# VH-VL binders against UPF0128 protein PH1314: the designs that were tried, part 11

Target 1, 225 residues: UPF0128 protein PH1314, of Pyrococcus horikoshii (o59052)
Amino acid sequence: MIKMLEGYYIIENPGVVPAERRFRMKDLKAWGYDLHLGTIEGERAYFISKTGERHEGETYIFKGKEYHVSRTQKEIPENARLLARIIIERGNPYLEVWLEEEDVKFPLTKEDPRIILKRIWEKEKLNQLLKHVRAVGLTTDFYKDNVFTQGIPLPYEEYPPKVRRVLREVKDIHRDLTGFGRFVFQYFGEVDKMHNYRLYWTLPTLHLFDIDIANEVDKVLGMLD

## First folded at step 26 (VH-VL; from t3 with heavy chain D31S Y50W)

Design u6
Fold by ESMFold2, look of step 26:
Structure u6 (fold): chain C 225 residues (1-225), chain A 122 residues (1-122), chain B 107 residues (1-107)
Amino acid sequence: as target 1 above (225 residues)
Amino acid sequence: EVQLVESGGGVVQPGRSLRLSCSASGFTFSSYWMSWVRQAPGKGLEWVAWISSRGSTIYYPDSVKGRFTISRDNSKNTLFLQMDSLRPEDTGVYFCAKQRGYSEGSEYFDLWGQGTPVTVSS
Amino acid sequence: DIQMTQSPSSLSASVGDRVTITCRASQSISNYLTWYQQTPGKAPKLLIYAASSLQSGVPSRFSGSGSGTDYTFTISSLQPEDIATYYCQQYYDFPYTFGQGTKLQIT
């Protein structure tokens, strides 16, 4: 949905912010974890550790329990799904991650999503996400103020081609990748080859844990620079 | 009949000025972005000016910035190019071009005039 | 600025031949690319827009393909009236830029 209101260009895609989402091994590795099959207190389990911290054959104590690594997984097992959700407890957001093998759930971690997202974005050099994030909960808000010469906001008919390409990319991200999104944009013109604009972008937090989606959002945030 | 007709070309000495006109007919001129594109003898095409549908936004490449001025009179369906401080390298045929629309993805040139020749020589 | 490199600069072919012309952009232009035909002494004529979409009234022997930085224009069976210079042009961003052209001649 696109509309013009009081000098703003708004791109909304109403829909469902997902309650939980399936992820790939690629995503788990981007989050900074290895997935292991082994035992916890002698019982067969899947569990994680920080990348490179634990190795096959290792036995260790973590939080008062004995872990043994039988095999470090290269891929999510064919009979399993890597799942995660964002929950709010006492006003604080958490990313809960688990592996579901057939009908059995193996909890993997429950952490502050802000910490994990920052870790991902630093590692992957997603500088637009790092610089412009403002809030993280069930949705994540970005705000970018790139105004060097302020004036009256221009109507869409006056947007140069590159600005329109950015707006098209936002529509495509909402439609094809995130389902839900709200993008609020003002354009003030170009001076000395610099675009003057403001934007506010709200996206489902859970999708930002997909490294391919995070990359696309970062690219779009920087396209007018 | 949908068409663009350029006029005002001629032979001038370096440092002089020319004003080109482009008369539009058969479509709602005020709804479209417009450009000027030139072609030197035996050479390719070069975009030289762009103007928004209401005339409030304008772009030039560095090759002509500060010397050329694009404008439009929507009440007379006419596009203009004022060319000042002309140089021999400005010699060529100057085309008026209409863009298909200003919706995303439709901004390509779909209608060209026949061109007006400009020669800058001593 | 987005530079458009067109190849070959000139090409000779016989009636009925398949002709291929390429255009490379210095950055991704996301299919915002046109192909024009220009006969001597005339204005350019739009053949293809959006990299692969055929303009109304243009014969189906003309086609375009490609993505990203690499684009191709094809005449499936050359006709005598196709002798012209062909240009690609990106409309992704200012400044709008054209390839240098490909002059097509009969052998």
Scores: ipSAE 0.491, ipTM 0.793, lowest interface PAE 3.0, mean pLDDT 92
Fold by ESMFold2 at other seeds, last read:
Structure u6 (fold): chain C 225 residues (1-225), chain A 122 residues (1-122), chain B 107 residues (1-107)
Amino acid sequence: as target 1 above (225 residues)
Amino acid sequence: EVQLVESGGGVVQPGRSLRLSCSASGFTFSSYWMSWVRQAPGKGLEWVAWISSRGSTIYYPDSVKGRFTISRDNSKNTLFLQMDSLRPEDTGVYFCAKQRGYSEGSEYFDLWGQGTPVTVSS
Amino acid sequence: DIQMTQSPSSLSASVGDRVTITCRASQSISNYLTWYQQTPGKAPKLLIYAASSLQSGVPSRFSGSGSGTDYTFTISSLQPEDIATYYCQQYYDFPYTFGQGTKLQIT
């Protein structure tokens, strides 16, 4: 049992992550959507379409209902909030997105978060996230294995400054950006100017839909390359 | 019980060398990072060298890089500072300092020696 | 390099006074900051680490606060034995750097 704990460095923040999160127009656009005000079956509503797919003045049928676009929004309306949550239904994760204008909710989409995350990461060239993602649910797991040596993991006391900076950045992300996270790290040293390390990083999936957080995570994942 | 004791300070001419020692007792020396910190007469503190627990990684500020060499002998619980090409601005009290760097966020200096004076003058 | 600027450079106060010393970093140091006390002729002594955490055995009248670039050290009720020079130091990154010191006098 004692040998089981050797060579691992763990950074956890057990904080409480909100069940839902507010997002900006910047995030919605990164997800690949336009926000419209118009009508659904003649009733005033907000709704989305894929970027560039629908235009002001257009009337169309989607899933058996008639939509009319009055205005394509450039910003989230000042009296409204763009909200999202991750829900699990029949074992499958969904990103549920809605606009809340005062106390009225306008459902926008309910879609597989893996599809939207891949779209964001490809568009934004977040190559570390693309390459190292392993599971997406209420949390998202990343795994990176850059170990090419047969050595034993080094203790923290032997970590070089750049490796220690990675750990500081992870701590800051957990504390300041995500509220929750688990980072499990092993460092094997530098061989031929290449850092040898392994990591698992569990983060709340909902926060990865904030493009600025996604950029920070991608940057940290690549810091030792 | 727990202490650091520096030795090897003295008066030396510019361009000469001096070797400082720091003896540790009362704690597991090989588990901790060590640094040298100096203080010029009537002035503030300046970090001048750092060494990892096993001695595998070493750092210096630009002011002493290439002239000072930090080392350690974990079997003798001793830290060293070899100071070459000494200059008058290297004059000061040199402290040996232990860091609590066994985990992230604990890299601060939690134990200091009493210091050994070094004077570089003609 | 991260520059640390302390204010004031010197300070006089009476026994029982609240004393405040500030330290500003040239960039965010994410609470990786210490406060040391140095009595004349002696080695520095750690008082506070991680910006606000009190070292074991340090009296509770000492405290620290702040974030980002701006940090504050406070003595809630000054005692005669608190005559010293106080230094802040960042341990966020190499080179480790200290503030220039604040000389505290009671007279």
Scores: ipSAE 0.006, ipTM 0.581, lowest interface PAE 9.7, mean pLDDT 89
Fold by ESMFold2 at other seeds, last read:
Structure u6 (fold): chain C 225 residues (1-225), chain A 122 residues (1-122), chain B 107 residues (1-107)
Amino acid sequence: as target 1 above (225 residues)
Amino acid sequence: EVQLVESGGGVVQPGRSLRLSCSASGFTFSSYWMSWVRQAPGKGLEWVAWISSRGSTIYYPDSVKGRFTISRDNSKNTLFLQMDSLRPEDTGVYFCAKQRGYSEGSEYFDLWGQGTPVTVSS
Amino acid sequence: DIQMTQSPSSLSASVGDRVTITCRASQSISNYLTWYQQTPGKAPKLLIYAASSLQSGVPSRFSGSGSGTDYTFTISSLQPEDIATYYCQQYYDFPYTFGQGTKLQIT
């Protein structure tokens, strides 16, 4: 959906934020984890550790429990799914991650999503996401203020082609990648070869843990720079 | 009732200039993007200039950038194309074209003039 | 620049025939594509925009389809007045670019 109000251009795909999402090994690695098969207190389990922290054959104590690493996985097992959701507890967001092997669930972590997102974005050099994130909950808000001149925003009829392409990319992200989003945009013109604009972008937090989606969002945030 | 009428075409030598005009009637000229599109003899169509509704933004392809200048006078419902340093490859029929231009996805040409011929030869 | 390759360059068909013209973009253009009709000595006329949307006043025998890089223009039952050159054009990005045209003749 596209709306115009008071010099704003709004691209919105309204809906419900997805409750849970399936992820790939590529995503788990980007989050900074290795996946292991082994035992916890002698019972067969899948579990994670920070990348490079634990090795095949290692036995260790973590939070009062004994872990043994039998095999470090290179891929998500074909009979399993890596799943995650965002949970809000006492106003604080958590990323819950688990592996579901057939109908058996193996909890992997429950972690502050802000910590994991920062880790991803730093490792992948997603500098627009790092610089412009403002809030993380069930949705994540970005705010970018690239206005260097005093003035009022231009109407859409005066947007140059490159700015219009950004709006098309945002619409495509909402439609094809996230299913939900709200993008609020103001354009003030080009001064000294610099686009002057302001934007707010709200996206489902869970989708930003997909490294390909994060890359696309970062690219679009920087398109006018 | 609704039309675009081009004028100012002719025969000129290389290196000379021409100024084309396009007179609009039957619609609110100031609400729409405008373009110039040309067609060489026996060849296809080539877009050569674009101007926003208020004239605050302007674009050209590399083939004419620096030599052509698009402008508009919304009070006179007139679009212009100043063509400087003309070359033989600029020969063709020049069409004035209206675009919707007020929303995403509305950049297509929904009204065309009949064209004005330009010949650049020694 | 996005190159638009149109085929065939020319074709002949009989009244009542189904006619198909194709247009291929050098990259995905997300259905930002138009089809124009140009009769000899006249300006182009818009037939189809957004790959498949029929312009007001255009007969329903004209249609468009396709996605990504590959687009198709169809006349379901050719009429004598359809003699023209047909052009596709992308409006996804500047510069706007056109196919080279398809000259349609009736035998």
Scores: ipSAE 0.012, ipTM 0.580, lowest interface PAE 8.9, mean pLDDT 90
Fold by ESMFold2, fold request of step 27:
Structure u6 (fold): chain C 225 residues (1-225), chain A 122 residues (1-122), chain B 107 residues (1-107)
Amino acid sequence: as target 1 above (225 residues)
Amino acid sequence: EVQLVESGGGVVQPGRSLRLSCSASGFTFSSYWMSWVRQAPGKGLEWVAWISSRGSTIYYPDSVKGRFTISRDNSKNTLFLQMDSLRPEDTGVYFCAKQRGYSEGSEYFDLWGQGTPVTVSS
Amino acid sequence: DIQMTQSPSSLSASVGDRVTITCRASQSISNYLTWYQQTPGKAPKLLIYAASSLQSGVPSRFSGSGSGTDYTFTISSLQPEDIATYYCQQYYDFPYTFGQGTKLQIT
């Protein structure tokens, strides 16, 4: 949906914030983990470790339990799904991650999503996400204020081509990648070869753990720079 | 009939000024972006100025920036190009062009005037 | 700035021939590309917009294709009235830029 309200341009998609989402091995690697098949206290399990910290054939103790690595997975097994959700406990968000193999669930981690997102964004040099994130919960909020002029915001018919291209990209992200989103935009013109604009962007946090979606959002946040 | 008609071209010496006009009819002038595009004799097309529908946003290429000024009078359905410090390389036919810009991606030139010749020589 | 390189600069073809003109952008322009026809002494006429969309009233023998940086304009069966110079133009961002033109002749 597009709404025009006195100097604002609003792009809303009223879709659903996903309760859980399937992920790929490339996402897990971007989060900084290896996936292993082996045993926990002698019982067959899947589990993770930080990339490069544990190797095939290794036995180690973690949180009072004995782990043995039989095989480090190169891909998510075809009979399994890597799944995650965001939960809120006592006002704090957590990313819960598990592998589901034929209705058996193997818990992998439960961590502060802000720590993992920061790790991803630093590793992938997603500088717009790092600089402009303001809140992380079931949704993640970005705020960018690049206004240096004392003018008033312009209506859409005064937006030059490049600014309109940014709005198209946002619509495409909401439609094709995230389903749900709210983007609030003001444009004040170009002063000294710099676009003057303000934006607020709310997106489902789970989708930002997909490295391809994170890259697209970062790209769009920087298009007018 | 929907049309654009340029005027104000002529022969001038280097360093002098000209003011071009473009009269619009048959459409709601104030709803559209406008541009000036020039063509040197025997050469290709070069965009030289753009103005938004209400005139709040204006752009030029480096070749004319600081010397040319685009403006519009929406009450008179007229587009202008003030050309100062004219150079021999500014010689050419100057077209005004309407851009269809109701929605994103529709901003191409869909109507052109007949052009007005400008010659800058000593 | 986005440079538009158009080729060939001129070409000759016979009535009924398929004619192809190419245009390369120095960076991706995401299909924000037009093709114009200009007969001598006249203003340019829009033929194709958005890389592949035919302008109203333009004969169906004209078509456009391409994406990213590489775009193609085709006349499927050349007619005598198609003698003109043809230009591509990107409208993705300022400065708007045109290809150098292709002068089409019949012989």
Scores: ipSAE 0.458, ipTM 0.791, lowest interface PAE 3.1, mean pLDDT 92

Design u6
Fold by ESMFold2 at other seeds, last read:
Structure u6 (fold): chain C 225 residues (1-225), chain A 122 residues (1-122), chain B 107 residues (1-107)
Amino acid sequence: as target 1 above (225 residues)
Amino acid sequence: EVQLVESGGGVVQPGRSLRLSCSASGFTFSSYWMSWVRQAPGKGLEWVAWISSRGSTIYYPDSVKGRFTISRDNSKNTLFLQMDSLRPEDTGVYFCAKQRGYSEGSEYFDLWGQGTPVTVSS
Amino acid sequence: DIQMTQSPSSLSASVGDRVTITCRASQSISNYLTWYQQTPGKAPKLLIYAASSLQSGVPSRFSGSGSGTDYTFTISSLQPEDIATYYCQQYYDFPYTFGQGTKLQIT
């Protein structure tokens, strides 16, 4: 839903932050992991390691348990789902990731989402996300302030074409996602060939682990530069 | 009916000025973006100025920036183009064009005037 | 700046022929593209907006298609009154730019 208040343009998807989300092998690889089928202490399991760190046929000890790699997966197994959620424990966010094969869950990792997101964003050169992130929890907040003029915000009918294209892109991203999203925007005009604007963008953190969504958000954040 | 009528064209020497006017009728002028577009003899179309519905934002291409000034008087349904420091390459027919402007994606030119000729020569 | 390259520059065809004109942008313009018809001695007239949407009152023999950087304008069955010069124009961002035009003649 779109609401326009005096001096602001607000694009909002009212709803709840998704509790969990399905991901693809390309996302897991972007996070920096390989997925293996093998054994943990002799029992069949799926597990991850850092990309390239462990190989088929390898046996190793990790955190006091013996792992054996039978096969490194190229795709998410047939009849399985790669799932993740964000949880808050004692004020700290964690990304929990597991593979669900039929009714069986195989825990893969539980890590600080900020560490994984920074790794992804640096690897993929998503510089707008790196520069403008302000908080990461169940939602992630971006804030960008490029206002250098002494003026009042312009109303929407005064927005030039390129500014309107940014708002269209945000609407498209919000439409393609499910759950909560909020974009708050002010535009002050163009001075010295620079757009003067302020934006605040809140999105579910879990969606930013989808590499295609992360790329789209980064592109939109940079459109007026 | 719905129309745009340009006036103020003529023959002038380089370095001189002209002021073009465009009178709008049959629609709510203050709701729309407006542009000036020109066409040199035997050549294609070139956009030369744009003004928002309230007139608070204005744009020009580099070819006329600093020399041309677009303005509007919404109480008189009139668009203006002040053309200073005219050059021979400014010669052409100048059209007033209406844009939807109010909604995203509807900003195309949907109504044109018949144009007013401007000739800049010694 | 977004350059619009229109082809061909002129074209002759017979009544009833299918006519196509192409327009290429130097960068993606996301379907923010119009086609205009200009009859000799007159102002341009809008035919197609948003790359493929037909303006009201325009005959259905006119159509537009394309995406990204590549756009096509088609007259499905050429009529005598279609003698004109045709222009594409992007309205994605400033400066607004036009193709150089295609002069259509009937043989």
Scores: ipSAE 0.460, ipTM 0.793, lowest interface PAE 3.2, mean pLDDT 91
Fold by ESMFold2, last read:
Structure u6 (fold): chain C 225 residues (1-225), chain A 122 residues (1-122), chain B 107 residues (1-107)
Amino acid sequence: as target 1 above (225 residues)
Amino acid sequence: EVQLVESGGGVVQPGRSLRLSCSASGFTFSSYWMSWVRQAPGKGLEWVAWISSRGSTIYYPDSVKGRFTISRDNSKNTLFLQMDSLRPEDTGVYFCAKQRGYSEGSEYFDLWGQGTPVTVSS
Amino acid sequence: DIQMTQSPSSLSASVGDRVTITCRASQSISNYLTWYQQTPGKAPKLLIYAASSLQSGVPSRFSGSGSGTDYTFTISSLQPEDIATYYCQQYYDFPYTFGQGTKLQIT
């Protein structure tokens, strides 16, 4: 759970990185998509388009198939679930998204999660995530180096209250929101009202597609700035 | 028997210095954060200094920064406040206070001394 | 800096009454809040920490509640020995700051 190494403070939650997760319409909208009910080549289907790109009653050709939009959904249908998972194929991650209506699966997209995350973070102005993301796979790594003044790492008993609040927020995110996470922290002190610290944070990639979780992680990354 | 006892207060002119002491007994002094908190006559409480358990990290509010120096001698179970360039608005009763600081969320003031009065007037 | 606004500034109540004091922070302090009692001529005494946790040896008639920016201190049945000034204080971040105090008198 918490392991103190010389010069480091480590927060781990040993939970499971989930294989798939349910999402809300709010999340799909943050990803930049509308959800439609209509037809593909005359057969009833759910499908997505970029937000605002297609309208109710529109018929269009996409990748050699005819799409007709009967209704643009305001919410995920009550008898359906929006689901997604991260798939690794030949070392590359993909976000696979589908709608499951009463045991019938409608594929919506399969896309590089890095592209979608960047789009979300830019649109929502999650600048800490944009600036500090290092790697994206089944987990996403962040690295932040906010050291301006040379120093020796301080032990926990020297951490001022605000730094301890950040560590509490990290523990809460792991426990309440992600179920899994690893946070590695060094604190060098406060000089001229600027905190000097370094951190690594590993979180489940799938959870970062939940806009509320992404927003909370971004806020915590910036708490000492 | 667990207690904090302040001493060293008095009446001084503006611009002068005063050194307060706080003697701790009945607990392991070196395990705790310590603070000084003051109270002007008829007024509320104001935090004025904080020092970590080992004495290596220190904080002050802007109102006293550069004029007050908190220190501790863990071998003598004693906390100090050196007050330089004293101003009339520094007048008040000065309390030392103990904080449990070894775990997150335990940093509240759980033991106070009875205070030592300081008057800064011409 | 986190401003703590406490109300009322003074209060009179009868023995046995329920007394409520409020404290508002200028930003969320995530339950890092204490309540202190100060009897005239004496040092402050901790009653409540973490917004709602009762300090050891404090009578159960004292309680605290709230979250975010809004906190409440309650004496369920006022006793004569409760005559004091009560302060809230945030310990979320430096500088530590106190409410202005509430002077409680018994009628």
Scores: ipSAE 0.468, ipTM 0.796, lowest interface PAE 3.2, mean pLDDT 91
Fold by ESMFold2 at other seeds, fold request of step 27:
Structure u6 (fold): chain C 225 residues (1-225), chain A 122 residues (1-122), chain B 107 residues (1-107)
Amino acid sequence: as target 1 above (225 residues)
Amino acid sequence: EVQLVESGGGVVQPGRSLRLSCSASGFTFSSYWMSWVRQAPGKGLEWVAWISSRGSTIYYPDSVKGRFTISRDNSKNTLFLQMDSLRPEDTGVYFCAKQRGYSEGSEYFDLWGQGTPVTVSS
Amino acid sequence: DIQMTQSPSSLSASVGDRVTITCRASQSISNYLTWYQQTPGKAPKLLIYAASSLQSGVPSRFSGSGSGTDYTFTISSLQPEDIATYYCQQYYDFPYTFGQGTKLQIT
């Protein structure tokens, strides 16, 4: 969906934001965790630890409970799904992560999504996301102000090719990757070989935990630099 | 009939100026991007200037930047190329070209004029 | 700047032959590529845009394919009227750039 409002170019995709999303082992590793099968107080369980912190065969105490690592998983088990959702409690967002083996749920962690996202983005060197994030909740807001000389905003008919390519990439991300998004853009022209523009981009927070989606968003944010 | 007609070419000495015109008919001129493209004798095509629909944005390659000025008069359906400080290397046929640019991805040259020859020699 | 390398620079073929011309960009141009035909003494004519889309009124023997950096133009069965120079051009970003051309002759 494209709207134009007084010197703005707006790209919206009004999709359904899933309440929960399936993730891959690649994503869990990017979040900074290992997945283990073992026991908690003698009962069979899946659980996580920080990457490299615990090893196969290790027994340890965590928060008053005894954990034993039987096997550190290389992949998500074929009969299981890694799932996560964003919940809001007393105005604060949390990433809730669990493994669902058939019909049994194994809670893995509940953390502030801002901490995990920062960790991912630093590790993967997603510098546009780090620099331009402004708010994280059920959605994440980015704001980029790349205006060096204040000018009048140009209409779409005046946008040069590369600027139009950015808008195409945003539409493709909304359509193919996130299902939902709102992108608000102003373009003021090129001065001294520098594009002058502002943008505001709202995306579903849960999708930014998919490392491939995060990479694409970071790349698009930097296209005119 | 949809067409572009160039005029103003000729033979000039190095360091002199020429002004080319391109008259458009059969379409809404003010809705389209326009470019000039040149072709030296026996050589390939080289893009030399671009102007947006309203003329608020303009681009040139380094080879002509600072010497050539593209402009348009939408009330007269006319595109211009002012060529100053001409060099022998600027010799060639100059085409105006329309870009079908209403939507993203449609910005290719879909209509060309027949060209106007320019010769720069002493 | 995006450099366009076109191959071959010249080509001779017989009527009925399949003719293939290639165009390589120095970076991905995401299918923002055109093919033009230019007969001697005339303006270029657009044949193909968006790498593979045939312009209205262009015979179906002409086709284009490719993606990323590598693009191909094909004449499925060469006709005598196809004697021309053929150019690829990227329209992804400024400066717009053309391949050097392929002069096609029939023997």
Scores: ipSAE 0.464, ipTM 0.789, lowest interface PAE 3.1, mean pLDDT 91
Fold by ESMFold2, last read:
Structure u6 (fold): chain C 225 residues (1-225), chain A 122 residues (1-122), chain B 107 residues (1-107)
Amino acid sequence: as target 1 above (225 residues)
Amino acid sequence: EVQLVESGGGVVQPGRSLRLSCSASGFTFSSYWMSWVRQAPGKGLEWVAWISSRGSTIYYPDSVKGRFTISRDNSKNTLFLQMDSLRPEDTGVYFCAKQRGYSEGSEYFDLWGQGTPVTVSS
Amino acid sequence: DIQMTQSPSSLSASVGDRVTITCRASQSISNYLTWYQQTPGKAPKLLIYAASSLQSGVPSRFSGSGSGTDYTFTISSLQPEDIATYYCQQYYDFPYTFGQGTKLQIT
């Protein structure tokens, strides 16, 4: 249990870090993949390839197995769910992704989440996430130090309106989008139209693979710039 | 009774100074943000100064920055506006206003004084 | 700076009429918007805060709605005592800014 430190404002939502999460086709596309229905060694399967790498009607060999693409999906099938989880193996995080059609699971990929997140954030120009990420595991930690003139940390009662709007947005993200989060904030005031603050933000890594949530977090990280 | 009472208005020449006071009663003055808002004759409302509960942060619009100074004395439940280098454009009724400020989103003006008139003319 | 554009500048209506006033912000203000009533010679009085929340003691014929940049104030059934000038104001960020006002009169 961490003692509340004097001069800090802390926003915690006591929800849970999800074990797995459903995703949309737009998320899979942002990760850099196409979803195909076809066959693997003649047996019906769903599988992925890098965006644009494989086409409908194509037959190819991958890791010693024959793949045939019957149809490249435009959306996740109505009777299926795109699912993913973060696992830690020997200290290394992995994003496992699969499609569940009714009760049948089709493994799609297992990759380092840091590589996929960096790819998404660069393509989508989510510069606050790129600049301020510190660690990626079951949760992802961000740290931003935007102090140009340091003084005594101010209490919440002294925060001007825009700073309070940032804290509201963080609370809304925790409540409406992530379910869990920890945000630690210090505010030192505004000098020459520059806000002086520090923040530390811990969020479930799995939610950052939802591009809408990633966009909201990036926007909030930059609100006082 | 909860109220705000402004005083110190009057007629002054351009380039001179004037100090307004606002006396608060019926609430814990030191818990709330305070602002000054002015209204030129026959015109709309213009915010001109803001001060936090402890006075640690202060803001002004560009129209008065460098000429007006807001301050508060929490021991006397009094808000002040020092107006220097006054211009004819500063003519109007000056209201002090209380902002609830206790929690996020509550920063609207929920109590106003009746105002004190200021006229800047030669 | 966030500019608030209020319309109409004036209007006349009969007792019992529904009256609407609009307010547009130059950027999203996320419902940090108030509506005030001001009678001549008096201070403004808060009616609506947070775009749609009715201040205590304010009659239920007053209401507010909207989001983002576009906000609406409504009097459902105009009463003689509602004759005043009405102002919107954003409190999202400094500088605080007001609409130009709407003068309401009875015909």
Scores: ipSAE 0.464, ipTM 0.794, lowest interface PAE 3.2, mean pLDDT 91

